VH-VL binders against Peptide methionine sulfoxide reductase B3, chloroplastic (MSRB3). Designs and how they scored, part 6

Target 1, 158 residues: Peptide methionine sulfoxide reductase B3, chloroplastic (MSRB3), of Oryza sativa subsp. japonica (Rice) (q6auk5)
Amino acid sequence: RGTAGRRRLQVVVAMSSSAPPPPPGSVQKSEEEWEAILSPEQFRILRLKGTEYPGTGEYDKLFAEGVYECAGCGTPLYKSSTKFNSGCGWPAFYEGFPGAIARTPDPDGRRIEITCAACGGHLGHVFKGEGFNTPTDERHCVNSISLKFIPASEDSKL

## First folded at step 4 (VH-VL)

Design t6 (from S2 with heavy chain A105Y I108Y; framework fv_siltartoxatug)
Fold by ESMFold2-Fast, scan of step 4:
Structure t6 (fold): chain C 158 residues (1-158), chain A 119 residues (1-119), chain B 107 residues (1-107)
Amino acid sequence: as target 1 above (158 residues)
Amino acid sequence: QVQLQESGAGLVKPSETLSLTCGVAGGSFSDYYLSWIRQPPGKGLEWIGEISHSGSTSYNPSLKSRVTISVDTSKSQFSLKLSSVTAADTAVYYCARGLDYGDYYFDYWGQGTLVTVSS
Amino acid sequence: DIQMTQSPSILSASVGDRVTITCRASQSISTWLAWYQQKPGKAPTLVIYKASTLESGVPSRFSGTESGTEFTLTISSLQPDDFATYYCQQYNSYPWTFGQGTKLEIK
């Protein structure tokens, strides 16, 4: 403890790129169990496939360094370095962690739903070919309420 | 293939409540917002409001005090109620599908139903 | 509310003409604009979304452009089937708003 008297809070993000992805469906709970641990709004979006209003999400304009986890099960889904400003009114990412995001095409073929692969929680939709200057040319448009941001420690920044 | 179809009484008396339903067939509406849009004879389009599959609503502020939109997932229907109607509410009423996540354009429309407000 | 103003309100043209309809937003809407075609007695149909993306099944003679708050719908070689009323719609901010319409009629 120094003469300044305050300890700095740090959240350490593991730098390992070799961690295996969580198995698909590895987090299973009943509807009643999810209702017990999620807020009503989290339950509406993650389990009932709701959508938050554009511009209202906590992470819509956040560009701090860290990791975005599934709000339901805690599985890491996106690195902050894949986040970009698409103007859609929701947090946008150009790729998830390997194996973390499941895809289900809409019946009309226009959109692809994205979910947490581990627990099935609804995240949003992925769009391709919109001309954004990203490595994948994909936009993962995700509800903030589906995510929990874990900040990187101040010591891990350049 | 998505099909939308409006139904309801075509004649409503002044001061009463206009009530319409829209049937949705041939697709999932869990990923979409369902809107009501109206067009008075010979005039342009006015957005009334929208509802998600989960029941989340947004209404045009000009109509908000009079409008209620609801969804019945078991029947694949959503409904419009507009209270305290006047002759100015005479219009063709359309239901339409709007996507979410920035894609709020209307890609499928019902055929429209004329509602006349008259004594 | 964002006001959408179309010009002209009525456009008279001949088959084979290049026609351009303009839609101006009262504030920035990015690319969040759609164009609809409405024939008498029919529901509107989607022509263009995201300012310049052509809806599936719409002829390639239709195109859209964006320049700040000004948007255009162009038909490069007008066909008889194209005579209709056209509406723009912004979907940047609630409430969703439409232009007043441009009636494209035979000269």
Scores: ipSAE 0.200, ipTM 0.703, lowest interface PAE 3.5, mean pLDDT 87

Design t8 (from S2 with heavy chain S30D; framework fv_siltartoxatug)
Fold by ESMFold2-Fast, scan of step 4:
Structure t8 (fold): chain C 158 residues (1-158), chain A 119 residues (1-119), chain B 107 residues (1-107)
Amino acid sequence: as target 1 above (158 residues)
Amino acid sequence: QVQLQESGAGLVKPSETLSLTCGVAGGSFDDYYLSWIRQPPGKGLEWIGEISHSGSTSYNPSLKSRVTISVDTSKSQFSLKLSSVTAADTAVYYCARGLDYGDYAFDIWGQGTLVTVSS
Amino acid sequence: DIQMTQSPSILSASVGDRVTITCRASQSISTWLAWYQQKPGKAPTLVIYKASTLESGVPSRFSGTESGTEFTLTISSLQPDDFATYYCQQYNSYPWTFGQGTKLEIK
């Protein structure tokens, strides 16, 4: 980052895994506000729809119990119990929390983008019909940089 | 039926940026993503990277620091830029179509364009 | 990265022969393997995808099999048009990787 920015620091309040997801589009910030609170790499991926280097993501090989939140807005997106090994080089999940994941079908292609429904942050892509043994027959292929892992505690429900 | 065709300068000087365009004819970006693949003379195939119509990219780790792929859906075109080229980047460059939903085999290829890196 | 190794690198054969080319993945790739044919001066063309599914328009003499991390391409009765270089490619995990190629040449 060349420009430090001259803005007051903003704190994004993370939601608990037991709370319902915020309504679609409920977290809105300007490009400048996102750039002030995100790292350059998080901004590139979440706001500019970039892709992280395969195999390098923090969560690519993590199978600990917990919840994956949106790195931008803190909305709970995936339970660790839905994570599976697809071999793709990115974390893979077979479903998100109800209402947490938005899908944007591309009329010019077969690829379906997935985003955080609350803030619009880019997560990756969803694929269907690949023959993985998952309850949904879906693979949500997600950038680790788009996520923040919250480990389970003894008192956590879900 | 979809046809792909590469275009761009066939000669690039060392340390400069290689720039190619792939034109899509006979259809839109419906039901696929686009890849760049190269082949040095007398050698095998190397995948460079891919892009969806929404602009999401994935790059080969060995080339990631030098590669940018972009798409212009209004013109049915996508482009490759490879910076800081050396003689090792001399190759035939292909664009190719891979399908979504787990079917990533390249069923349609451009004819290929030779790019020579020479002073 | 997943390494794809083809065997043999060069295969000499005669018209009418049954030929088999092998491709081995360094890790599990499930069924996500394609075979391509490339003739001199031309782009590769898809022959087989999902390890054993024949691409539309490809002659039935071509077939593919899988067994763990070993994959084969077989041509049951070699024709003159089949002399080419063949490449396998895994599309299970990024980056997509190709085998080094097998050159099928006239004996």
Scores: ipSAE 0.000, ipTM 0.494, lowest interface PAE 12.9, mean pLDDT 83

